# Ledger of designs, part 22: miniprotein binders against Uncharacterized protein C1840.07c

Target 1, 306 residues: Uncharacterized protein C1840.07c, of Schizosaccharomyces pombe (o74480)
Amino acid sequence: YFNVNQLFDHEFIKVFPNFKGNVEAKIKYPTVVYAIGDIHGDFPNALDVLSAAGVVSPVFPHEWTAGNATLVQTGDVVDRGPDTRKLFRWFNDLHKQAEKHGGRVVRLLGNHEFMNAKGDWRYVHPGDKASYPEPSEENRIIDWGHSGEIGNLLLSEYNVTYKDNTTGSHFMHAGLSPEWAYREETVNELGKELLSHFMSREKIPEYLEDFWAIEGPMWYRGLAQLSEEEACEVALNVTKTLNVNRLVMGHTPQFHGIVSRCEGRILLIDTGLCSAYAGERAVLRISQNDTDSIVEAVYRGKIVKL
Below, E stands for the ipSAE of ESMFold2; O stands for the ipSAE of OpenDDE; V2 stands for 0.75 times the mean of E and O plus 0.25 times the DockQ between their complexes.

## First folded at step 10 (miniprotein)

Design u7 (from t6 with M17F W18F F47W V63A P90Y K92E K94I L112K L115A; at its last look DockQ between E and O 0.76; V2 from the best seeds 0.80)
Fold by OpenDDE base, look of step 10:
Structure u7 (fold): chain B 306 residues (1-306), chain A 118 residues (1-118)
Amino acid sequence: as target 1 above (306 residues)
Amino acid sequence: SPEDLLFLAYLIEELIFFVERAKELIKQGKYDEAEKLLELAEEEVRWLKEEAEKLRKEGHEEAAKRVEEVAKKLEELIKELKELAEKGDYEEAIELLEKALELIEKLAEEIKKLAKEE
């Protein structure tokens, strides 16, 4: 709480001597939302770009530095890299730190989190497995289950979608088709149910089959892969349905950096930042004031207005 | 199964991403980075073979055979690509990458047809 009263005390009293009102000049600090895409077990690269964006300290213990901002991670923290447990713990700790400053860390599920919960470990890095005490595989199974540290985090602290009303932005890993946009209010519940079934190694109920499909919320790439005209048509429909200005998602690699489509209505933030992909390290930054949003891609050494 | 088709489609999409990116990196002279993407592509080809075996077990023998055939061709192409990249024959490497993309795209079309028939 910057007590603005200390700055305005001397000069403002001169101009309005009779203003007895506590002008709590709510300096409406701009609302800032950061978003980072697919990390895939690469803590160094995540740290590099988040520190470059001013979200965390570049110095150990890499504490939260973004004040009252929101950080959104759009899923795919696991697979391809070794730092999975470290990243999940770090984001949980960062959220606790952010809350002390009026900020938060929103954590979303990617398809890779669901796959791992199911026991599909085809992309698990050997270093991830080795990060567990022996027997490492059994301990990892427990960790990703209902009683595990990661499993509990996924079930309690993670969602499939996040709507930031202040910036008018919708965040998720893959994307929503128009059909799923009409069902957006059910997506988080369905995602949690599916995740629980996967952890229990239960057969997927029929009503969840569409959720775990190529056009479903965890896999849909239409907003990234359709032509500009078609993607824009979809985005217009979805944003209207959701009552938002923009859709932010990862899942589909944009190796040249963050991609803006449909005049900023679609933001693709998976830049392949993991060392395995040799992509760009980028963080999306949305700064909202009372009238306008500034949307930027933040890289180490450059900021690009989107 | 719908899930097998999901993963097969996903693997094909990932292969396209990795091969396209490898091609771009080679054109840029970033050979070490291109090799990483080719390694990722090789991994996806291994998973394609596994998905083909699942399809076979589920009774989709023709589809399984087709996926396996494409996967084997891709494996050979990627191996040759790595060898060419090591030799600095980048023009030929790019041609092979283009052939790989064509094979993957054809497979994608075949899988889309299968998904519509189920």
Scores: ipSAE 0.825, ipTM 0.917, lowest interface PAE 0.7, mean pLDDT 91
Fold by ESMFold2, look of step 10:
Structure u7 (fold): chain B 306 residues (1-306), chain A 118 residues (1-118)
Amino acid sequence: as target 1 above (306 residues)
Amino acid sequence: SPEDLLFLAYLIEELIFFVERAKELIKQGKYDEAEKLLELAEEEVRWLKEEAEKLRKEGHEEAAKRVEEVAKKLEELIKELKELAEKGDYEEAIELLEKALELIEKLAEEIKKLAKEE
């Protein structure tokens, strides 16, 4: 545990008021899970929203300040922005720091990570490539492959889904149709197999075609795009099948902030965080004790109950 | 191939997101931000042309030509949109964005039909 009075002096709280409030809330709600959606290579905006939520320090070197909480990052760290390597290293370092406090950083795969692993670099920012020494493209291929720093992290530390039993929350990048919810126990292994095939530049094998399809786990948008009534039918099915209270996903941008559907069973957390999208940046916060759960969207200067 | 249809569907949905967001930003007077969204849309239109060539190689010449025709029209509309935004003709820019959305949504329906055939 941190010493609250040593951490939060008057000058610090004046600029970053959520840090003291986060410690006090954690005493009342000992389980706290944060989630951040699509980042797309924008380190400054990821720092802004995570520091505003009290998860990381706003001051260089931007270290972990969330104690024993869990932070879930739901994929699409890469593409469109330049800070890819910095972000992957940062989240890995944050996980190491969190472990010293009993916390963790859960990192999940987005469809853009799979695209980069397979060599589909259509959305890679020039600054991302330029972060490698020449020959930059060859060095990036190695980095995203079986022997690379990013490639090894993806194979060893990343999953497609994360189920948090304490809060009753299921996290992933895109979403699960009812068919894939029924098979959820296979999703992480199939994702690992697909990732390995892609890193080897192999054609997608037939048994993975349904996984890598518009209705599959890396692409499914039904929970975000179906009518409220239809999406809620899917969510009721999926939450029952998974034995969870809520489904948290990125992938489908919500430019006005985090969106709740189906009485909180669907939480859409891709807020278009990168600067090109001009979205209203927020981090999801789920606070849990043995009697109550609070689900909130945390913006700079504002917290909204969901 | 199923993967080529997957990426076509993805590109089309991303185009809808970018064009709708650009329209919202123009209505809010956030014109520099709208231009960034239009640049993202322009990039997706270039990728539509790439996917059309894949359709042609798979023997879907009629569908490939349709995708290329829509991509060409969208390029022209985006170029006109940038000129209108720079002149401050925002009502006309919004009208053009609605035309772009109609084209994209029509193409989306045709791609869904193709996916069912596969």
Scores: ipSAE 0.802, ipTM 0.910, lowest interface PAE 1.1, mean pLDDT 90
ESMFold2 (binder alone), look of step 10: mean pLDDT 82; pTM 0.795

## First folded at step 11 (miniprotein)

Design v31 (from u7 with A9I K112R; at its last look DockQ between E and O 0.80; V2 from the best seeds 0.83)
Fold by ESMFold2, look of step 11:
Structure v31 (fold): chain B 306 residues (1-306), chain A 118 residues (1-118)
Amino acid sequence: as target 1 above (306 residues)
Amino acid sequence: SPEDLLFLIYLIEELIFFVERAKELIKQGKYDEAEKLLELAEEEVRWLKEEAEKLRKEGHEEAAKRVEEVAKKLEELIKELKELAEKGDYEEAIELLEKALELIEKLAEEIRKLAKEE
């Protein structure tokens, strides 16, 4: 199967980073947003699908090749797999590289990031712990706290939600119920407050209890698990409230690939791509040109229109 | 507390995902991958017992005993599945996984009802 990005002249350079030729600035490119779901510590599988999509180079050191595009990573980078620190550093470096081209990497919080920050390490892979010098557990506690490398990234560079007005798309890890969609403008600040309380091992204040609950922003699975009719009713409400065309979320695994529900208003992008889950490896691609949107699932060796 | 019920619901849902995926992989002849999914399920069963003790402390003795009973059955099932896989008895393994899914899904309904009542 052929990578269709290599069939376009302007995309050819993104696959071969050592090429010294310059593309002329006479051609307008569509706005492109990529999204990748739960990674759970699997750098090789994240690299495989991101390079297949043309977002990063398949050649070490795997630099940004997506020009002025946006990449959204929807959380759950940590747990189950060993490459946690490498992944956080990689996405941070990719963001810095993307900025030089007018692009960016939007990084969102998953429930597993909150769990690690609060000291709930039930799912941490031994290789993640072993990546720290001894005493490794003490050093990992520091790293995920207010003064740590990862902790500072989470507090300064991460949000719970991202609304992309250019493509009319809303991104987050888990999902918003209609109640939380009504309050969406508060979600990012509430998430930051909760994260800080967790890093300090503080009791959650009462006003944050419904945030950290089964129907709250870090856990809600209704858009993925309700019947098609019920989920679509929720999605119609939420998209109208947020003034977007589609809702993109991870968190609820779809082992066979990216799932579209409610005529494309719901896009489920957690495909269980880490090797522990043996799920499909996929990246969402949204291309916006003039008033048209093309929404695609990118796999190793094929692209499927959604 | 509400957080204890949150994690209990999450663990049960993760069990469903892992057991369903393991069954699919066995049907496809991908036995090494299925074993990894069963190891994940086994880990969730150990955490399920910890959440059951929190239910007991909250005064939900009957629900805690129900969760412990399911966890014990799942531990025994995973041991039997490993033995069947070693012998190559995959049809019987699939039947046990289907029974396990019915048990886990029924527990999920019971725990969600408890969460709504609180």
Scores: ipSAE 0.836, ipTM 0.918, lowest interface PAE 0.9, mean pLDDT 89
Fold by OpenDDE base, look of step 11:
Structure v31 (fold): chain B 306 residues (1-306), chain A 118 residues (1-118)
Amino acid sequence: as target 1 above (306 residues)
Amino acid sequence: SPEDLLFLIYLIEELIFFVERAKELIKQGKYDEAEKLLELAEEEVRWLKEEAEKLRKEGHEEAAKRVEEVAKKLEELIKELKELAEKGDYEEAIELLEKALELIEKLAEEIRKLAKEE
């Protein structure tokens, strides 16, 4: 599995063997952004696909191998699987490792993170609960609160949206309706306020009710579920409003693999990679040069251009 | 409130995903994987019953009754489906999945109408 970064170094040496000059050829290395959708407590499957994509080592301790690339995880790390604490710690460690190489790990909130913060544990795997020392339930409540390890990570290191200006890509868990696209600049702040209220078990203020609704930023599925014509109309509006080329999101399962809609303007990357869903293990890879972007779905053993 | 219907709509959408995927997997001969999706569907049906009880407590008796009725029917259908899958009667299993989808879609439509009237 040739890391794209290794291919560029080898081809350059072959074409100019005798170039003794300090050509600081600002070989503008292409900007690479990886994205992984809903993981749902499944560390083995996340590791499998991220290692296949060249983002992490398949060998313990599974260190960052993507250099100056950006990895985006679009939320729903918790629920359905046991490896919640392990995954949160791993992504935090990967970010620290990536920074040493000029890279980063962008971590976004899903609706399942908000639900757990609220105390709605309907989808919490027994193995997740069992990962805490006794009394396990009480310790998990603390961990997801303002003073907890996970709670502090969510409040300090996580956002609802991420805009990658280099690739012209917007990332979030669910999606933005046209109405919320005009309010995109407020979404991260409103999300953090809501998360804090949930952790405190406070009643949601009236001004946050629209945020925590079926068409709100944490739940909206219109870009995944509308007809191709209607979804493309919405996506065109939203991308213009945000000044981006594409919208990337998880939340709505695409069990056959990453789905591209509206000629690449919509990328749906929740592939049900968790073993509970029996979906496909996939990572999105966007490689940006000065003129063009290459968008690919990386699977176990194959790469598909989108 | 928008929040009152949020989880109900979400559960219905998830049920559609799981039942559709189970149907596809059965058609592909991936029965063990289909069973996993049916287990997820069963969980969502249990949560639908709980949401129905919340709706009842909030004074939405008609909606609660309808959700509960559909949830009970789905529970029975999924149980029968698992039994058929174990017996290798996949044609009949697919028919039951289609009936389940019809029931869920009708419920979804009813709930969307209620959400617009409030």
Scores: ipSAE 0.848, ipTM 0.923, lowest interface PAE 0.7, mean pLDDT 91
ESMFold2 (binder alone), look of step 11: mean pLDDT 83; pTM 0.815

Design v32 (from u7 with V19I A100L; at its last look DockQ between E and O 0.79; V2 from the best seeds 0.80)
Fold by OpenDDE base, look of step 11:
Structure v32 (fold): chain B 306 residues (1-306), chain A 118 residues (1-118)
Amino acid sequence: as target 1 above (306 residues)
Amino acid sequence: SPEDLLFLAYLIEELIFFIERAKELIKQGKYDEAEKLLELAEEEVRWLKEEAEKLRKEGHEEAAKRVEEVAKKLEELIKELKELAEKGDYEEAIELLEKLLELIEKLAEEIKKLAKEE
C-alpha cells in the first residue's frame, strides 16, 4: 500500500530530473491527519489498521512511517484487552519517532483512562494485570499513580481535547455539548485536575462534578445518539463556537465502520476495533490542501471517501 | 449520587450496544462473534448488580431494588439467549433479544427520570 506521501516525492523527481533550480517549489505537501478511536488493549488490531493506513511499519519494531503527518488517538487505550502497557509505550515511542520527521502523535484521554486512574478497574483485562511483575495489583496501582509510568504519561503528554487548525478539526473522546463548547478552553485543565484527584483518591470538588457527568466532556454521546436533525443542529452550534469544520470523536461504538453525520461535520471513529467487540478496524484520514479536504475511512484493504 | 447515576446510565447504554450488535451478528450467522457480545452484556449486568448494591448502601433502597430486579431479569434472559443460540434456535433468539432491548429501554427511561428528579 503506497503511502500517498511517498508517491508525491517519487513522481516529482521522475517528471523533472534535470531541474537544478532551487525551486523551493513549496510543494505544499498536503497536511495529513490520521485518527484512531477506541483500542481497548488490542495491540494486534491497532497495528493491523495503522499499518494498513501507512502510519506504522507492519514489521517489528513497527516504526513511524507517516512522515510529517499527525496521528490522533482519541482515548480508551485501556480496558477490555491485555496490551495496555504495550500500547501506551508504543504511542509514546511513535510520538518521539514522528517528531524526528516533523510529525506528531496526539494522545487524548478517554473515560476508561479516568476510571483506571480513579481505581475503578471493572473492565481491566486479566492479561493487563498479569503484565506487571508480582505483586501485580500493587505494581499496577503504582503505574497508574502520579509516580508511575502510565500515570506520568497521562498527566504530562495527554489532553482531553485537540484542535487541529490546519484541517479545521476538533478531536476528543466523547464530545462537547453546546454548554461545554463555550467552556472548551477550560476542558483540558479541568480534565487534568480531575485526573490528579482520581489518582490521589481524593473526593471530587463540586466544580468538577459537571465535568464528570453524563453530559460532560468525558461521557457526552449526543452527537452520536441524537436524531440526524438534532445532532446536526448541535454540531452546527458547537463547530461555530469552536471555529472548526469537523468534530471527531470515539466513545460511541459504530460497529459497521466510521460514521459521518451532518454532511461530514460529525465523524464517529470508534468502530469497536478491539477483538472483544468484533467491530471494524478503521483509521480516519484527513488530507488538507490549500482549498479542500479529503476525508477518508481507511480499512484493511479498502478506503472509503466520507 | 450523580456518579452512581452516571455509571448506571453508562452500563445501560453499553448493554444496548452489545445486545443490538449480538442481534445483528446472529442475523448474519456469526454466532461465535455474537456470543462474545453476549458475554460482554453479561459482564455489564454483573456491574449493574454491583451498582444496585452501592445504591442500597447509600440509602436508596427502592432504586436499588428496581435496578436489581431488572438486572436479574436481564441475566436470565441473556442466559436463555445463549442457550437458544447454542441450539440453533435463532428466530427465537432474535425475539428474545428484542424483548431484552425493550426491557433495557424502559430501565433507561426510568433512570433518566430519576436523574431529573435529583
Scores: ipSAE 0.830, ipTM 0.917, lowest interface PAE 0.7, mean pLDDT 91
Fold by ESMFold2, look of step 11:
Parts: C-alpha cells; sequence; structure tokens
Structure v32 (fold): chain B 306 residues (1-306), chain A 118 residues (1-118)
C-alpha cells in the first residue's frame, strides 16, 4: 500500500470530490457496499451523487468506477421524473461492467415498480411516456409486461430484499415488520409471483393479500415512522431474526439526508433526491474488513459517519 | 376494499410529505422548488377524489363523502396557496400550509381507524 495523498492535487479533487476518501477506504476496508434510494426518474441527480461517491464516472458514458464494490439500488426508479428507461438501462449496464471487476449492482423492487406493472400509472411522468414512439401508451404497456425490456429485467434481475452476509446488512425498499421478518425467506418469491400476476392483469390471489398491504414488505413504514423507542424495539427484533447488523431502506423520504436510528440498526436512505422533492442527495457507504465496519453518508462534498 | 384503503393511506402520507416540504422550502426562500411540491400535492388530491369514488362503489358512502369533502377543501386551499405565493404573500402561504397539514392529519387518523375495522 502507498500514501494516496501524494497522488492527487486540489484540481483533481474539484473534479472528483470524494475520490480521495474512496481510495483511503478501499486500502483499509477491502469490502465496500454502496446503496442509493428512491430515484424517481431523475438521471442527472442519480449521476451527481453516484459520481461524487466514486461509483460511476462523471464523464459520459458514466461507466462503473467502483471496482469490486457492490451497489444496491433500493427501488422506486420509476415515476415522478422522466428518465425511467435510461435509468433501468444504465443500472443494467453498470451491473455488467461491475461483474468484470468482481463487483455487482443489486437492484430491488419498489412499490412504484409494482404499480407500473399492474397498470397503475397515476404517477408516470409525461417525459417517461414520451420516450416511447407513438402509440406511446401501448408501447409502454408492452415494455412493462412479460415480454418487454423493463418487464423482463424486473422478472429476471430484481428482488424485494437483499441480505449481504459480508457486511451483515439487509436491504429493501420499504421495510419488514416482525411478522414479515419471520417470513423473510418467502419474500422474494412472493414478490415475483405478485409482479407476474400484476403484469397479467390478474386479481391478487388470497395468499398475496397480506404481502400487498400497508404492513406488507412493499409498504411498511414502521421502522421510519414509529417513535425512536418503538422503532428500535422493532429493529432489534428484525435484526435478530434476520441475523444482520443493520436494516437499510428507502420509501419514506428524509429530505435532509440519510438518517440513522437505533444506534445504526435503521438506515433510511430515501433522501428525496429527485428534483421534484428538492431533497438532499446522498448514498450510503458501508466499508468492511475482518474486524470492523464503517457506515457513512456520502454527499457531493462531504462524508458523514453514521 | 383493503387495496383501496392501502392507496388512500399512501396518498395521505405523500400529501403530508409534499406539504411539509413545500413549507420548509418557502421558509428558505426556495419558491420555485416549493411550487413543484405543490404541483405534486395537487396531483395527490386528484387521486384522493378517485379513491373516494372507489369507496362509494364498495358501499363505504360515509367514508367516501368525508374523503371527497376534504379533497375539495384541499383543492381550494392549494389554489389559494398558489395565488398567495404568486403575490409574494409568503407568511400567509405558510399559515395556509399549516392549516392544510392539520386537515390532512385529521383525515389520516380517520383512515387509520377505517383500515383497522377491515
Amino acid sequence: as target 1 above (306 residues)
Amino acid sequence: SPEDLLFLAYLIEELIFFIERAKELIKQGKYDEAEKLLELAEEEVRWLKEEAEKLRKEGHEEAAKRVEEVAKKLEELIKELKELAEKGDYEEAIELLEKLLELIEKLAEEIKKLAKEE
């Protein structure tokens, strides 16, 4: 290893504001996991924060620069903003690039992906629709169905949850109640089944009704909205059940940045980064070696320990 | 139905997020950004009306009427709010936003009771 401070002048840091911090973390902590929350169709803002974190290049075509790290995207890529197709393609391309370096992009389903698959387009941005040739609505229906580009990605590459055993971290869009944490092993298959039923415009079978409910995996906000004391009681139960150190979720916006609750057991990473919400832009970074982990919020010009 | 109550609760929570954020932005002098949040809130109010119609069709006439009444009030207040912001009457706009939040929070509690009864 060498002293990385000798390699970079201040002009380099202006272009790559978090590069120095990323290199230092990799030297001391060889395992790194990044997570980005709800994007809602805003490619420029996703690019801004991911490039600031050193995950992708700020220079077109914005390719993978995170080596063997993992990036987790926790859903709600679609709706509110216009860049849906570009974002789905970009994350898929980034995953292919990351694999060449031993890294990966883990992509998770948000409730808005399920809504789009079922034909509930109440939140679809006009620019998203306009990205399709006319007849744009019919072509978008196809794209989000069983044979479409986005639909195929959702069925083949996306899950509801991701458990990273190396860092002891559990990722998902909304959250797990204690009841659903007990059933966590079923969640990804149930999500795939529901997604398929939605794409086929089929009625939800009875056994999926509690999955697609306010307390279910795609909607649960208790870890974000309960009092600190109550949320921590839930998190202690859920982390024990899942055998993880921390729970990472989007879905419930935190406009001022990434929020840590219950001594780091709850990490809320939806910062409302799309321009429609005017929230802070941040990515989560978990750096791990054989004895320690460091959990940080990475902003454009600063890194904050959580 | 359970799904209609799910979306109703979600719409209400999103309204709270958008209105509270708009209030913060106005206090910071970020009026163009606040207008974007108000447009999102207007969209949610339109969907709130649609959910009220679904409740009525399913036999929940009293709940549907209350949701529709609140949605009409919200629509009128958001229109007044946009006019105040255009005139530069930002202190009045903030007061109106607080009234909007109180109305929305009351509706949220009523919907939570309805969801528990199902």
Scores: ipSAE 0.787, ipTM 0.902, lowest interface PAE 1.1, mean pLDDT 90
ESMFold2 (binder alone), look of step 11: mean pLDDT 81; pTM 0.779

Design v33 (from u7 with W47F; at its last look DockQ between E and O 0.87; V2 from the best seeds 0.82)
Fold by ESMFold2, look of step 11:
Structure v33 (fold): chain B 306 residues (1-306), chain A 118 residues (1-118)
Amino acid sequence: as target 1 above (306 residues)
Amino acid sequence: SPEDLLFLAYLIEELIFFVERAKELIKQGKYDEAEKLLELAEEEVRFLKEEAEKLRKEGHEEAAKRVEEVAKKLEELIKELKELAEKGDYEEAIELLEKALELIEKLAEEIKKLAKEE
């Protein structure tokens, strides 16, 4: 805890009139977690909303500006847009920068990353392929493999889930059924094993078939698509099992903005922000102190409490 | 296989998202954005045909034919939608999008029945 006025003179505050208020808000809520959903290769739109939220600089080279906060990216960085390699490198650099300030960038796997690793490139944008020198297809295969730049990042820096104990929030790409919530401690290792099998072009082993299924962790949409009443039943079970207050997920697009269900236990943050979907651009912000939390959707021109 | 049914279900859900969004955008007068969604829908129809071929190879000839039949109808509807959009006939485009959704939703019900049988 410190007094902001002891750090900055009167003339500084006149130039930056909201600076004092922003620092005081951070002091009252010392833990801040940001989350951004499916990006699908759209660097300009990701930059636009992350800079509007104060996470990165709008000025090149778009460095980290969120201090000791956490940014969670919930997967599906690849496909539909062209900026795949740039985005993976950018988030990796942002993590290195954040660590210097006591912050972090948590990066999670989406189903589209698994599809690319297994060689299913049906959704790959031509500009993504063109970012590789000729022969571009062969060089992209290498890049997404065990010794490639992207492949190594996925194997060493990415998980399927992230539980943030300070905010009581659980993050992932798709969602957990009650069955998979009961087994949540296995999910990250199973995801890594599946990813490695895919990179080696191996058939999925029997013990991973339920993981890579419509009700499994990379595909489950029940929390987003079941009726409010049914989804809330699932969320009450899952949050109790995981000992968290809320579940944050992408994967199921919400074109008008971040959606809250079940009194805030379900937060749907895939807003179709890539230009192909014409959806809203949004970042989730969770501000936490010892006694309460403020959960907000940050849009380009407004902030909405959820 | 379970994976082929997985991708078939995924394609159908994505197609619903794209067609519903395109219809919404047209109602809002956002025609260029709607055209982009129709291109995505067209790609999903192509992938639907590919999944039908996988079903046939697995011995699900009846299901494969049904998926191919719906994909052909959707392809024809999307072609007509592009022509209507080029002419500015957006009210008729909305009607075709609603018919496309009926076809997709019916296929979704049939796929759910197939998944239950397996």
Scores: ipSAE 0.793, ipTM 0.901, lowest interface PAE 1.1, mean pLDDT 89
Fold by OpenDDE base, look of step 11:
Structure v33 (fold): chain B 306 residues (1-306), chain A 118 residues (1-118)
Amino acid sequence: as target 1 above (306 residues)
Amino acid sequence: SPEDLLFLAYLIEELIFFVERAKELIKQGKYDEAEKLLELAEEEVRFLKEEAEKLRKEGHEEAAKRVEEVAKKLEELIKELKELAEKGDYEEAIELLEKALELIEKLAEEIKKLAKEE
């Protein structure tokens, strides 16, 4: 699969072989943003689809291959699968690699990361626990705490929301109700505070209770589950409030592939890619030029324009 | 507690996703994949029982009883579904999945009512 960025370089050289000019042709390379939804401890499936999308190499050590692109992972890396530590390390390494090329890896928190930080391990795969040296449970507790490798990554490198101004896209795990859209600027701070309280096993302050609720930023499914009419009304309000063109989120499984609602205002990218869910392996790709955006779902062996 | 309601609502939503997907996969003849989703559903039902016990300990005996009753019925239905799938009786399996969905939807409505009353 030819990286679209490589095709542009090759075609331009072919069309103007003799252009001796400082083609500082600001060939404004299109800004490319990739997004991957819920992974749930499944490194093989994440690797398969990210490789198919040209984001990483299919060959070990699976290096960053997307140049100056942005990759967004929308949370739920943990639970249901064994590869949790491997995935967290890999995404951290990919970010460091991407930065060398002018790219980045944006890492967002899901409700499962918060649950694990709290000590709710109901969905933790036995293989995840077994990945720690003995005593495995105690070492995992440490790892997810303030002094742990994963705990420190979550507190320092992760956010709840990401706004990509170039593509006019807002990314988060679950979604924003209209009420929370007005408070979007506080969401990352509140999320980090809540995460810290969970890690400390402290009682949640009253003012954070609405953040950790069914309509809150970590759980809200309205944009996925409301009727098309109602969801579009909400999406129009939220996109206007945030000054974006589209809302991208995981959290709500779309087993048939990436779902576009409201003429592209809502993009649901949790496709149940984990082997436990038997869903579709998909990556969202947004290519932005000066005038237009191309939104695509990248699957193994096919690309679908959304 | 608000947190108990949150997890109950989440578990119910997850159950719906898994049961609906299992039903679809069975209709498509993807039985091995359907079994995986039924295993996930069984896990969620187990967690529903655990949440019911928490509710009971918190003094919500009536709510706990309702959740537990539905969870027990779902457990029985899923067990029967797995047995039917093993036998290749997929028509009957689909009927049981539909019954399971009805039970889950009723529980969802009950929890929504409880959440509004608090």
Scores: ipSAE 0.825, ipTM 0.917, lowest interface PAE 0.7, mean pLDDT 91
ESMFold2 (binder alone), look of step 11: mean pLDDT 82; pTM 0.794

